# Ledger of designs, part 4: VH-VL binders against q8rxn5r50to198

Target 1, 149 residues: q8rxn5r50to198
Amino acid sequence: GKIFFISQTGTAKALAQRLHELCASNDIAFDIVDPHSYEPEDLPKETLVLFIASTWDGGKPPKNGEFLVNWLGESAEDFRVGSLLLSDCKFAVFGVGSRAYGESYNAVAKELSSRMIGLGGLEMIPVGEGDVDDGELDRAFQDWCDGVI
Below, E stands for the ipSAE of ESMFold2; O stands for the ipSAE of OpenDDE; V2 stands for 0.75 times the mean of E and O plus 0.25 times the DockQ between their complexes.

## First folded at step 4 (VH-VL; framework fv_burosumab)

Design R1 (at its last look DockQ between E and O 0.04; V2 from the best seeds 0.00; counts 0 for: pae O 10.7 > 2, placed apart)
Fold by ESMFold2, look of step 4:
Structure R1 (fold): chain C 149 residues (1-149), chain A 123 residues (1-123), chain B 106 residues (1-106)
Amino acid sequence: as target 1 above (149 residues)
Amino acid sequence: QVQLVQSGAEVKKPGASVKVSCKASGYTFTSYYMHWVRQAPGQGLEWMGIINPSGGSTSNAQKFQGRVTMTRDTSTSTVYMELSSLRSEDTAVYYCARGLRSGWLPRYYFDYWGQGTMVTVSS
Amino acid sequence: AIQLTQSPSSLSASVGDRVTITCRASQGISSYLVWYQQKPGKAPKLLIYDASSLESGVPSRFSGSGSGTDFTLTISSLQPEDFATYYCQQFYSYPTFGPGTKVDIK
């Protein structure tokens, strides 16, 4: 499987590392992937994908995930691609956001989920919604991890 | 060798439903897309939809949306197509046809075809 | 949806003749076009994919060409087993088929 972190300040990356450790402790092997160095055309070959994604200014993805997120958006709107491109892929998304963003709260994680579903991906559990400002981020992440494992 | 064997001919009244089966053999069933294509007597070919038998996800042609349901049973390597609210213009031979390997961009052309199932809709 | 036309609708030819049939798309489809052969009472058989590539086991007397909107299927030296209906199909988007070209014995 693959764990993608989409991170501006390192919070999502640190959470991805925690998830990787939890998976390893349960004898589940994953690769941690910086999407900057990942070829999006390989995504249809993946069978299990986990995203830990921050939302940045104006609901935008952090730079390291921008190409992958844009590729998913373009693919989901391309009628030639069809709704089965990712139909072999199970996925889950955990968002790192802030309710101070209002409408943009976890926008990147919600967009990822929407695009993966629109391309045929099989969502394992609902989008995890972490809030860096409410003091419960670690609990929300733990609950999401328990649901994924 | 790759073989797709379909269920036998059906005669139905308008308003009824029909369910056609397609049993695959000679390859890894869950690794290839499956399509349904129909052909009215003396007419050309019409694509109906696609299923990924690995997870059962489907996409149907707009003309048939709401009337076509595609399913599969991985234990028997069989796909099914059910067409509801039948009309006389649904009289056709219905083919299952194998697409390209899943996990790549779906190429919507077909290298192996079933023998066809005649469905006749009449009073 | 992308519409395909074929010409001629039918033709009569003799064994040994060179036969050319055409397929025209309503918009550019690059090389995303295939050709099928169909005999009465039988399923279609894939002949040509990606406009010009022969499917495994298809005789070399069949060839395809074209890109964009205009495509041809050519049968050099027609054989008795080649009398059939030929369909083009695009896969640039969700598939549509041409109306067919029937090749009969003269």
Scores: ipSAE 0.019, ipTM 0.627, lowest interface PAE 7.7, mean pLDDT 87
Fold by OpenDDE, look of step 4:
Structure R1 (fold): chain C 149 residues (1-149), chain A 123 residues (1-123), chain B 106 residues (1-106)
Amino acid sequence: as target 1 above (149 residues)
Amino acid sequence: QVQLVQSGAEVKKPGASVKVSCKASGYTFTSYYMHWVRQAPGQGLEWMGIINPSGGSTSNAQKFQGRVTMTRDTSTSTVYMELSSLRSEDTAVYYCARGLRSGWLPRYYFDYWGQGTMVTVSS
Amino acid sequence: AIQLTQSPSSLSASVGDRVTITCRASQGISSYLVWYQQKPGKAPKLLIYDASSLESGVPSRFSGSGSGTDFTLTISSLQPEDFATYYCQQFYSYPTFGPGTKVDIK
């Protein structure tokens, strides 16, 4: 499986590392992947994908995830691609955001989920939502991990 | 230059607690994770736990959960490790060690170490 | 937890010798492995990170290789100050250390 971190400040990346360690502790091997160095065309080959995704200014993805998120969006909206492109891919998404941003709260995570589903991916559990400001980020993440692992 | 200076040797009775300090200097204290690693006499190294830069979060090895408490004081650039319910097998040299990082991502290996604190537990 | 083993547990060598120490992980850990040197009464010193990257200030006679489960630390020409115990450590998950390899003077 793949653990993708879409991260601006490093929080999502740190959580991805934690998740990776959790998986390793349970004898589950994942590759931690920076989307910036990943070829999106390889995504249909993945059977298990976990996203840890921050939402940045204006509800936009951090720079390292911009290309992948855009690719997913364009693919999902392209009738030629089809709705079964990711039919062999199980996935889950955890969002890192701030409720201070109102409607933009975890917008990237929600978009990722929506696009993955639109392309035929199987969502393992609902999007996890973490707020960096409420002091419960770690707890929220742990709860999400418990649902995934 | 980075320095980690630990408190002196301790001798404790079984059942007691010990609190070891680690004073950091030569770098931005609030930017690095700190770890604790111990080594029994003539034995290997054993990771105990990690505390994040702010001191607001810790993670301990399962073996020590419920028995170890890590804290840090930003005003004095000092990290503390308290181990309770001491037993003879806790006799060891205890090290604080600075964790590497990539951004805020902790990497669980260590570039700088304290000089170690010998803790002896005996009746 | 991931277990590490080292081979040999100890060895005797002379100054100038090529020394090779191996570390094996109970499961694949990619390149998430480091090597430390420890001398008696001292804290460990980081030598190699990411399996093959030389830590700053460490002599070039030290090198690391390997990935997955099998790793090697090599000292191309042993120097007097290199007599010590060497430990591998994985950071694929929460840290675990190898049992160490003691390099003694022949």
Scores: ipSAE 0.006, ipTM 0.598, lowest interface PAE 10.7, mean pLDDT 93
ESMFold2 (binder alone), look of step 4: mean pLDDT 93; pTM 0.941

Design R2 (at its last look DockQ between E and O 0.04; V2 from the best seeds 0.00; counts 0 for: pae E 13.8 > 2, placed apart)
Fold by ESMFold2, look of step 4:
Order: sequence, then C-alpha cells, then structure tokens
Structure R2 (fold): chain C 149 residues (1-149), chain A 123 residues (1-123), chain B 106 residues (1-106)
Amino acid sequence: as target 1 above (149 residues)
Amino acid sequence: QVQLVQSGAEVKKPGASVKVSCKASGYTFTSYYMHWVRQAPGQGLEWMGIINPSGGSTSNAQKFQGRVTMTRDTSTSTVYMELSSLRSEDTAVYYCARGLYRGWLPRYYFDYWGQGTMVTVSS
Amino acid sequence: AIQLTQSPSSLSASVGDRVTITCRASQGIDSYLVWYQQKPGKAPKLLIYDASSLESGVPSRFSGSGSGTDFTLTISSLQPEDFATYYCQQFNYYPTFGPGTKVDIK
C-alpha cells in the first residue's frame, strides 16, 4: 500500500508518518510517498492508496502534489480515459485545511476523492476533514484512521 | 453467474419517452462500465452510450446527444436508459451490455449482454 | 467515427463447408477488433477478441485473423448451430459495428 502526503509546511507529512506508525502497529505495511517524486502513470498499478492532503491559498495543492493532482484532474475529464482506470484501487483521503478558506476548505482533499472516484477508485470511507484552526484536527484524524484500519 | 436482466417490451407513440431497466447480478456492479446498444428490426447494431455505475458519469454517441439519459441505482445494481422524443425509426431491440476495457483509452468490447427489450414506436 | 464494412452481406452454405467472412475498417485499428455471433431473437455472443483470440467456450472451428484494416473470421467446418449473423466490432476507440454477414443454410 502507499501513503501520499501533499504538504507545504509539513503538517500533512507529519500526519502521514503517524498513520504509517499506526498501520505498522497493526501489522499493515505501507510506504510513505512524496508525490513530487512519484510517477502518476504508475497509479493504476496501485491496489491501496491513502492520501493526506493539505489545501493551500486559493484552494490549490501544495507544490509537492501539484503534478499528481493536475494529472488526476486531466485524466478524469479526458474522454479517452476509461472510468475504470483505477478500478482495482481502494483509497481514502484525509484533508488538512482551514475553515478560514470558506468554499476552499479542504478543496484539494475533496478534489482528490472526486477524481479517484471518477476514475473507478473504491472509496473506503468518507473524506476526512481536518481543520487546523479549530483545535479538533487530532480527533478528526484519529477518527479517520480508525475507519481506515 | 453474470446475468443482465432487462425490463419488458414497450409500445409507445411518437413524441413519448421510454425508460428501459437492466439489472445486473453475479459480479461487482460498480467495477464495470455498462453500455447500451440497439438493433432495429432486420438491421445491425448501433452503440448508444456508456455509463460508469460507480460515479454515474455518462458519455453518449453523438447521434443520441440530448435525447438519451442513463442513470443507475447502486442499491439495486440497476442501470436505466431513457430515450425521449421517440420517432418511428427508434423502433428497435435495446440491449444493455457489460464492457471490458483495454488500457486507459475508451476501448471496449462486450462480454455479457442483456436479453434485449423491444421498443415499438407507432402512431 | 471508424466505419466497418463486411463482405459478403449474406451467403448460403452447407454443413461441412469452410466459410470466410471479411471485415474492413476505414482506418487502422491495430488488432482491436472483435467478432460476435447472433442468432434470431437472441443477443449477440462474443466469439473472438483482439482479432484472433478465441473466447472461452467457443469451438476451435472458429478462427480470426488480420490486423490494421483487414480482418477475417473463418469457420473451418460449418455446423448446424453456426447458421447466424456475424458482426465485427472495433474497439480502438468508441465502439462501432460492421453491418453483419448472414450465414444461411443452403
């Protein structure tokens, strides 16, 4: 399995490391992946993928995930790409955002989920929605982790 | 085993709409595209469109754009095709067909077909 | 769209005959072609995929060949159950079908 972190300041990366430790404690092996160094064309070969994704200013992905997020968006809208491209891939998404962004709150996580579903991915649980500003990020993350495990 | 069971024959007047159902069983409904193909009496086969039952997205053949609506109900593993503004040339047997794909391009052929639904449009 | 033609449009043959049916594409489709058999009142049945691969449960008297634009379905020794209409379908892009070839008893 793979855990992708999409992070500018390190918060999503730290949560990905925490998820990796929780999985290892339950005998579930995952690789932590920086999407900047990941080839998106390999994604159809994955069977289990977890995303921890933050949303940056204007609802945009952090730089390290920009290529992967754009690739998914382009693939999901391309009539030449079948909607079963990722049909063997189970996934879950946890978003790291701030309600101060209004409509852009966790926009990257919501886009990832929508695009993965549009390409045939099997969503394991609803998108986890974390808010860095309300003091409940840790609880939201833990609840999401419990659902994944 | 894989089965696609369609709703029964229908007789319609020109200008009406028809909605044909296709219930899937024996496989994971949301993992395969469903297609609709029709065949006028004594004629060949004509592809109408495709639905992804997982997210509900559709793409229709240009000939039917604006007249065909495909939907699905994942709780009953059923796909629906509705054809509006019916004309006499829409008289045909309508098939649902399960698509197999090859690669990430829209390359499909059909391994299982429903039994067909005759739709007759006459005034 | 990729157009397919079939030849002949119909033929009459006897049990035991060797039958060949051709399909021509308006542009190259590599080997992305399938053949279906359809009996009266029934849905099409997949016979051949990828131009030459036999679908599970299809008798070995059926064979397919070709690539690019020209494809052939062959029945080496026609049996009573083989009297049907045969359609090619390309899947290099969105599906299109040939007009069919009807094989009748002589």
Scores: ipSAE 0.000, ipTM 0.492, lowest interface PAE 13.8, mean pLDDT 85
Fold by OpenDDE, look of step 4:
Structure R2 (fold): chain C 149 residues (1-149), chain A 123 residues (1-123), chain B 106 residues (1-106)
Amino acid sequence: as target 1 above (149 residues)
Amino acid sequence: QVQLVQSGAEVKKPGASVKVSCKASGYTFTSYYMHWVRQAPGQGLEWMGIINPSGGSTSNAQKFQGRVTMTRDTSTSTVYMELSSLRSEDTAVYYCARGLYRGWLPRYYFDYWGQGTMVTVSS
Amino acid sequence: AIQLTQSPSSLSASVGDRVTITCRASQGIDSYLVWYQQKPGKAPKLLIYDASSLESGVPSRFSGSGSGTDFTLTISSLQPEDFATYYCQQFNYYPTFGPGTKVDIK
């Protein structure tokens, strides 16, 4: 499986590392992947994908995830691609954001989930939502991890 | 047709808790976010919080954090809002309201509303 | 939090009148503004979304305009059923409502 971190300030990356360690301690092997160095065309080959995604200013993805998110969007809107592109891929998404930004709260995580589903991916559990401002980020993440592992 | 039907009026003492229900019908219950908005008598509208389609995630206005709990029962298509440590200023009509979608993103405005539940807090 | 103000707080008008209500935001909210109509004892009804888009089923005499901080709701020809209170609401940040504008019959 792959653990993708879409991170601007390092919070999502740190959580991804934590998740990776948690998986390893349970004898579950994952690769931690920076989307910037990943070829999106390889995504249909993945059977298990976990996203830890921050939402940056304006509801946009951090730089390292911009290309992958855009690729997913374009693919999902292409009738030629269809809803079977990711039919063999199970996935889950955890968002890192702030509720102070209203509808932009965890917009990137929600987009990832929506696009993955649109392309035929199977969402393992609902999008996890973490708020960096409420002091409950670690708890929210742990609860999400418990649902994934 | 979409309908949101809320529970009846409540009268509570200060310090008590109130739990308001909102039963949804006429649409795919598990596809939409639900919001709670209240309105004190003769006053404006105040957003309280949101619960996601699965019920696994909620976000509350800072003013109500630690005091409000939103839950969702898929089997009965019902959303609940519980407000604790009631005070006189909590006297208001409480509305459930369905969150809209524009494209794939939920929007924090509302197309369908419950009829409202009057909660009166008095000694 | 984003604060919304409305002008006027109340107005009296006659059937057939052109009515204009203004909503101002404390900071830029792009076009993330909606308008509601509320009648006594009833829940609000969505009229306009994204500042200028007419909600399905809403009469064409209602229109919205504006972006950034200044927004306007216009009723081109007031009808008997339009006497109500109107609220603006922003959703660019945590949702907040304007204080409302009551439209009474003259």
Scores: ipSAE 0.009, ipTM 0.595, lowest interface PAE 9.8, mean pLDDT 93
ESMFold2 (binder alone), look of step 4: mean pLDDT 91; pTM 0.932

Design R3 (at its last look DockQ between E and O 0.04; V2 from the best seeds 0.00; counts 0 for: pae O 8.6 > 2, placed apart)
Fold by OpenDDE, look of step 4:
Structure R3 (fold): chain C 149 residues (1-149), chain A 123 residues (1-123), chain B 106 residues (1-106)
Amino acid sequence: as target 1 above (149 residues)
Amino acid sequence: QVQLVQSGAEVKKPGASVKVSCKASGYTFTSYYMHWVRQAPGQGLEWMGIINPSGGSTYNAQKFQGRVTMTRDTSTSTVYMELSSLRSEDTAVYYCARGTYSGWLPRYYFDYWGQGTMVTVSS
Amino acid sequence: AIQLTQSPSSLSASVGDRVTITCRASQGISSYLVWYQQKPGKAPKLLIYDASSLESGVPSRFSGSGSGTDFTLTISSLQPEDFATYYCQQFDSYPTFGPGTKVDIK
């Protein structure tokens, strides 16, 4: 499986590393991946994908995830691509955001989930949502991890 | 066609409050963010804040925090901006401006503007 | 906050002239920059978005270029209706505007 971190300030990356360690301690092997270095067209080859995704200003993805997010969006909206592109891929998404952004709160995580589903991916559990401002980020993440592992 | 029609000019005393309205038409009102931007006479443009499509969340520029209240009324497709504790420096034309999207992502630039509301603060 | 500067603050030109206006950001903003035109007593009008994309209905004599910190608005052949003030605005974060460039008749 793959653990993707879409991170601007490093929070999502740190959580991804934590998840990676947690998986390893349970004898579950994942590769931790920076989306910037990943070819999105390889995504259909993945059978298990976990996203830790931060939402940045204006609801936009961090730069390292911009290409992947855009690719998913374009692919999901392209009739030629079809709704079975990711039919062999199970996935889950955890969002890192701030409710101060209103409707943009965890917009990237929500969109990732929506696009993955639109392309035929199987969502393991609902999107986890973490708020960097409410002091409950660690707890929220742990709860999400418990659902994934 | 998209239209943003604002309320008329206001003259206020220092310390008073002013509430400017912006009536939207020609598009799905509850789908777009609305912004407020002001311009002092002969000066540049200054962003004040944003209100989300549902009206449930707002964010104001730090300069105006505690002094600005933005609301929206979906039944009338109207957005309001109230500025309190007015001072002479608040004399300006106030604009409502519709936020844009790039795909599903909101973008903080503006494709449609109201005609502006002149607010004059003087003793 | 991201600050924008513009150069020049004002210029005088004639109909048919090529006009170039520069906008500089205090930090890298990728292509998250737009240009507005504003005439006296009117609201700003969007001309260019994403640094170089022409807004629908805007004449092709307008063009934008640049990325990172340095951006340029160009009017290839100035027309009578182009005399106005032009503003750049970044949207990499919450909006900030340049101080404007006034284009006057020579």
Scores: ipSAE 0.015, ipTM 0.611, lowest interface PAE 8.6, mean pLDDT 94
Fold by ESMFold2, look of step 4:
Order: C-alpha cells, then sequence, then structure tokens
Structure R3 (fold): chain C 149 residues (1-149), chain A 123 residues (1-123), chain B 106 residues (1-106)
C-alpha cells in the first residue's frame, strides 16, 4: 500500500506519518510517498492508495502534489486512458482544509476523489473533511482512520 | 498457448436473455482486459464492451447500455456476457477477445479471440 | 463514431498475385488502425497493428501502410492460405470496424 501526502505547511505530512504509525501498530505495512518524487504513470499498478491532502489558497494543490493532481485531471480527458485505468485500485482521501475558504474548502481532496473514481478507482469511504480552524482536526482524522482500518 | 473457449450455440425467443461464457487458458487471466465483439450474419463486427477481470470493473458500449452485463469468475478463469431483452437483430456470432495488459492504458484491439458463439433469436 | 470503408468489397486473385486492400476513415485517426484476417467459420486473426507493425507469427508477405485517413494492406505474393476476408479496425476511439474485403481464388 501507499500513503501520499500533499502538504503546503506540513500538516498533511504529519497526519500521513501518524496514519503510517497507526497502520504499523496494527501490523499493516504502508510506504509514505512524497508525490513530488512519484511517477504518476505507476499509479495504475497500485492496489491500495491513501491520500492526505491539504488545499492551497484558491483551491490549488500544494506544490509537491501539483504534477500528480494535474496528471489525474489530464488522464480523465484522454480516451486512451479510459474509465478502467485505476479499476484495480482501492483508495481513500482525507482532506486538510479550512471552512474560511468557502467553495475551496478541501477542494484538492474532493478533486482527488472525483478523479480517482472517474478513472475507475474504488473509494473505500467518503472523503474525510478536516478543518484546521475548528479545533476538531485530530478527531476528524482519527474517525477517518478508524473507517479505513 | 493462449486459448479462449466459448460456450455452445444458443437459440432464444425474443424477450429472453442469453449468457455466453469464455474460458481463458495459457496466460494469467487477471492480467489482461477482455472484450466482447459481435458479428451479425453478413454484417460487420461491433464492439460491445470491456471487463477488467482483476476486480470485475466493466464498461459497456452505449448501444448496449442497460442490456449487457459482463462478469467473471477468477477461480475458473471465465468471463460471462449476458444480453437481456433479446430481439431478432441480436442474432449474431458473439466473440470474446483479449485486449492489452491490465494496469496499463487500454488499447482497443485484440490479439486473441474465442471461437465465437452463435446466438439465434427467433419466434 | 468513426466510420471505416474498405475497397474493394471483394476480389478474385491467383496464387502469386500482389493484392492491395484500402481502408478509409471518416476522420483522421493518426496510425491507430489494425488489420484482421477472418476465414469462414473462424474468429478474426490479428495481422497488423499501429497501421504498419506485423503481429508476431504473421508472414512477412503481409504489410500495412498509411496514416491519417487512408490505409493499405498489401499481400506481396498471395498464397493459398490467404483466401479470406480482411477487416480494418480503428482504435483512435471506441472500436469501429470496416465492412471487410473478401479475397477469393480465381
Amino acid sequence: as target 1 above (149 residues)
Amino acid sequence: QVQLVQSGAEVKKPGASVKVSCKASGYTFTSYYMHWVRQAPGQGLEWMGIINPSGGSTYNAQKFQGRVTMTRDTSTSTVYMELSSLRSEDTAVYYCARGTYSGWLPRYYFDYWGQGTMVTVSS
Amino acid sequence: AIQLTQSPSSLSASVGDRVTITCRASQGISSYLVWYQQKPGKAPKLLIYDASSLESGVPSRFSGSGSGTDFTLTISSLQPEDFATYYCQQFDSYPTFGPGTKVDIK
């Protein structure tokens, strides 16, 4: 399995590390992956993928995940990719955002989920929605982790 | 040696359903997409849809939406195609055909074909 | 949907003849074209993919050419086992097939 963190301020990376530790304590092995160093064309080979993604101002992905997110968007528009490209891949997404962003609240996480589903991915649970401003981010994350495991 | 062996000919009445099987051998069943293509007597070939046998995800050609269901059984390396609400124009030879390696971009042409299954729909 | 036509619809030829079959697409499809051979009572057999690439085990007397809208299958020296119907198929979008060209003995 792979845990991707898409992080602007380090919050998503820290949560990915926490998820990795939780999985390890339950004897579940995952690799933590910085998508900046990941080849997106390898994604169809993955069978289990977890995303922890923050949203940048204006609804944009943090820089380390920009290429992967853009690749998913471009792939959804290419006939040769098709809607079965990721059909062997189970995934789940947790978003780190702020309700102060309005329409951009967790936009990256929602886009990731939409693109993965459109390419045939099997969503394990609904997108987890974390809010850095409501004091409940850790609780929301733990609830999402419980659903994944 | 790659082989695709299909079930035998069927005669059906209009409004019935037919389920055609395609048993694969000589390769890793879950590693290649499988397609269904039909050929009406004296007419051309017509693509019906694709299944990824790893996981069982499918896409049906628009003409057959709501009438075709594709499934697979990995323990027997078999793909099934079921066509419902049959009409006389569904009379055709139905082929299973192996596509590209799964986990890669599908390229919609076929290197191995089953022997074909004649389905005749008549009153 | 991308329509394919083939020319001629049928032909008669002798062993040793050079045979040329044309496929035309209703719009440009780059090199995303395949040729199949089909004998009576048998499934199609892949001959040529990507317009000009020979499938493994196909005799070198078969060749394909073309790009865009116009494509050609050539049999340089017809053999007795080559009497069959030949179909083109595009894969620039979801597959469509040409109507076939029947090659008979003279």
Scores: ipSAE 0.012, ipTM 0.613, lowest interface PAE 8.3, mean pLDDT 87
ESMFold2 (binder alone), look of step 4: mean pLDDT 92; pTM 0.937

## First folded at step 5 (VH-VL; framework fv_burosumab)

Design G01
Fold by ESMFold2-Fast, scan of step 5:
Structure G01 (fold): chain C 149 residues (1-149), chain A 122 residues (1-122), chain B 106 residues (1-106)
Amino acid sequence: as target 1 above (149 residues)
Amino acid sequence: QVQLVQSGAEVKKPGASVKVSCKASGYTFTSYYMHWVRQAPGQGLEWMGIINPSGGSTSNAQKFQGRVTMTRDTSTSTVYMELSSLRSEDTAVYYCARGYSGWLPRYYFDYWGQGTMVTVSS
Amino acid sequence: AIQLTQSPSSLSASVGDRVTITCRASQGISSALVWYQQKPGKAPKLLIYDASSLESGVPSRFSGSGSGTDFTLTISSLQPEDFATYYCQQFNSYPTFGPGTKVDIK
């Protein structure tokens, strides 16, 4: 399976590396993937994907995830694609955000979840939400990891 | 009106399999997840797994991995839960229950089937 | 897995009483908690979602509060139809339920 990180400041990337290490210690093999280097048209071939996604000011994804997020949005609204594109795909999403952004809090993670479901994917666990400003990010992330593993 | 109607009670011997059906009506079948939850007599509730009726993808609780199979038939708006290698401790009421699968999916259950009693005895 | 504990396991109360039931999570779950009512021989019925939001059609005497790890369901003035078992459930991870609190007549 694949762990995608959508990260500009490095927080989501560091969490993805931590998740990879946790999975490896339990004999579960994942590849850490930068979405910028991934062909989104290959996503329907995946059976298990995990996203760790930061949200920037205004609810925007970091640049390395922009193309994948936009592709998912376009595919979900394309009448030719249908609701079964990702029907073989199990997934989970952890968001890295700040409540100081108000309504944009973890918007990218929520958008990823919504689009994956709309295309037929099965969400293994509800979207995890971490807040970089509340001192509880590590606890929220560990709770989410326990649900995924 | 939303309704989930389950198949009737079953009596099985240890080692057998049981397949419970849940027919949905009153809403768009493929727009909501369907979950299965069981309850042993006099005991609490236990989540078994989830199916996306749109694509047919499933995820099951670790305890039931390898023994539970969930499927659906979109032409009849019906989900199925098959539990194999039955043991006495599988005696329980089995419920199908609807969960929201939209923008912010939340795995709690707004509508429940009436339940199917499965008794496993030798 | 996130474990839920309820207290008390059972209680006896009279019509008109204020009843308080608590649910504690082994880990932080934000507001990702729901409450169900189950009467004998029936499926559970949703009462409260997102810790404090009252489900449509549920009497206003029911209320929920809490966040993180500690949650409370309150029935402000118990009615005859409220004698039932009450379950909390979390959805911050794969669903898990509390063991239930049985509310019996005194």
Scores: ipSAE 0.006, ipTM 0.584, lowest interface PAE 10.6, mean pLDDT 86

Design G02
Fold by ESMFold2-Fast, scan of step 5:
Structure G02 (fold): chain C 149 residues (1-149), chain A 122 residues (1-122), chain B 106 residues (1-106)
Amino acid sequence: as target 1 above (149 residues)
Amino acid sequence: QVQLVQSGAEVKKPGASVKVSCKASGYTFTSYYMHWVRQAPGQGLEWMGIINPSGGSTSNAQKFQGRVTMTRDTSTSTVYMELSSLRSEDTAVYYCARGLYSGWLPRYFDYWGQGTMVTVSS
Amino acid sequence: AIQLTQSPSSLSASVGDRVTITCRASQGISSALVWYQQKPGKAPKLLIYDASSLESGVPSRFSGSGSGTDFTLTISSLQPEDFATYYCQQFNSYPTFGPGTKVDIK
């Protein structure tokens, strides 16, 4: 499997490392992947993908995730044929954001989930949502991890 | 050597169902999508739908929704296309064709089966 | 659905002739166009993909060009084995085919 982190300040990357360690302790091997170094055309070859995605100013993804998020959006233009694109892919998404951004709260994570479902992916659990400002981020993340593992 | 070998010709009565098979060899069966395309005598090509042999998920052309069912058997590397409620206008050669990737979508066809003639007559 | 038209619907040509076939899409499809050759009683054979990319093993006398809505297939010096029907197909949406162009002996 693969754990993708979309991160500007390093919070999502740190959570991806924690998830990787939890999976390894249960004898489940994952690769931690920076989307900037990943060819999105290889996504249909994946059978298990986990996203940990931050959302910042204006509901936009951090730079390391821009290409992947835009690629998924363009793929959705051909949703009828594209509904089979990721049909072998099980996935889950955890969002890292702040409620201070209002309607943009975890917008990237929600968009990723919607795009993956539209392209035929099987969502294992609902989108997890963590708020960096509420002191409950670690708990929200652990609850999501418990649903994934 | 990639090969797609289809089942033999069928003659059916109106209202019956027909199930055509396509056996793949020479490549990893689950790594490529399979499409079904038909051609009425003396006419052009018409796309019917697509199946992902790995998970078995399908997407069918609007015209055939409700009448076409596509399935696969990974143990025999075979895809199937079943068309129900047959009418005389369903008389055609039915082809399976392997989807080749252009960028991210498997939307055009590099290898085709030899075709299966299905005749629907009184 | 994206509709494709081909012109001419049929043509007669001699060995050595330059043959040009046009495919027009009802809306922009970028370079998402493929050309197939079909001989009587046979399955179609892939010739050109992504509008202009020659499939491996296809003779260099075949070429494709175009983008957006207007596309052309050219056979620079027609050979006896090239008498066939040629179909364009788009993959910018659900696959659709043109009606075909039949190339017959003059």
Scores: ipSAE 0.000, ipTM 0.523, lowest interface PAE 14.2, mean pLDDT 85

Design G03
Fold by ESMFold2-Fast, scan of step 5:
Structure G03 (fold): chain C 149 residues (1-149), chain A 121 residues (1-121), chain B 106 residues (1-106)
Amino acid sequence: as target 1 above (149 residues)
Amino acid sequence: QVQLVQSGAEVKKPGASVKVSCKASGYTFTSYYMHWVRQAPGQGLEWMGIINPSGGSTSNAQKFQGRVTMTRDTSTSTVYMELSSLRSEDTAVYYCARGLSGWLPRYFDYWGQGTMVTVSS
Amino acid sequence: AIQLTQSPSSLSASVGDRVTITCRASQGISSALVWYQQKPGKAPKLLIYDASSLESGVPSRFSGSGSGTDFTLTISSLQPEDFATYYCQQFNSYPTFGPGTKVDIK
């Protein structure tokens, strides 16, 4: 399977590394993937993907995830792309954000989940929502990990 | 022990909506996915969709997109399946079925008793 | 969507016979295949999961085998209570079911 990190300051990347270590300790093999170096057209070939996504200024994804997020949005709105494009793909999403941004709180993670579902992906657990400012990020992340492992 | 108890039979006219309930007991409601599967008289089984009772996230089979809505109420451990714009072809027994927890909702170990929905003029 | 076919669509057999039902997937599904038994008027009952694992409480005369695209359900010595329709289901993607195989006692 693949763990995608969408990260500006490194928090989501660090959590992806921790998830990878948790999976490895349970004899589960994952590759950590930077979406910037991934061809989104290969996504329909994946059977298991995990996203750890931060939300940046104005509800936008960090640059390394921008192309993937935009591709998913365009694919979900394209009537020629059936709603079963990602039907072989099981996925889960954990968001890294701040409640101080109001309606933009974990907007990228929520968008990823919505687009993946719209394209036929099977969501294994609800979007996890971490807040970098509340001192509960590690707890929220561990709860989400317990749901996917 | 695990039980899934569904609401009673419904008779509806074409164009109406029907909402079927499935009350779970004997396990932690939010730890397992719930699926809906239907079976037209004399026909095979057809998967309709899945709901995660924890967050309420859903995914529906393409055939039912736009017509099916799945919801849950964690306070009563109940899932709901609402099918709108009913046609005679929607006459079927509707089942809720529990998916396994963990990595993937893999298969259905417990099924509700079924709810007969008849669509007739 | 992954399509499943079953063969035969129906069969008649005598008590004590060995019965084999096959299920074929339109693409590789590894071992992500289950078998259900459904008796008239009742909900399906899980028999076999992960292609070959027998569900608790299911008689040992039932067995499953296969991986990839080709799977079989075997009943080693058919009993009167085995009159039913048998369905395969894949879970490698969104769940899809085979069309069913009806087993009638001669």
Scores: ipSAE 0.000, ipTM 0.490, lowest interface PAE 17.0, mean pLDDT 84

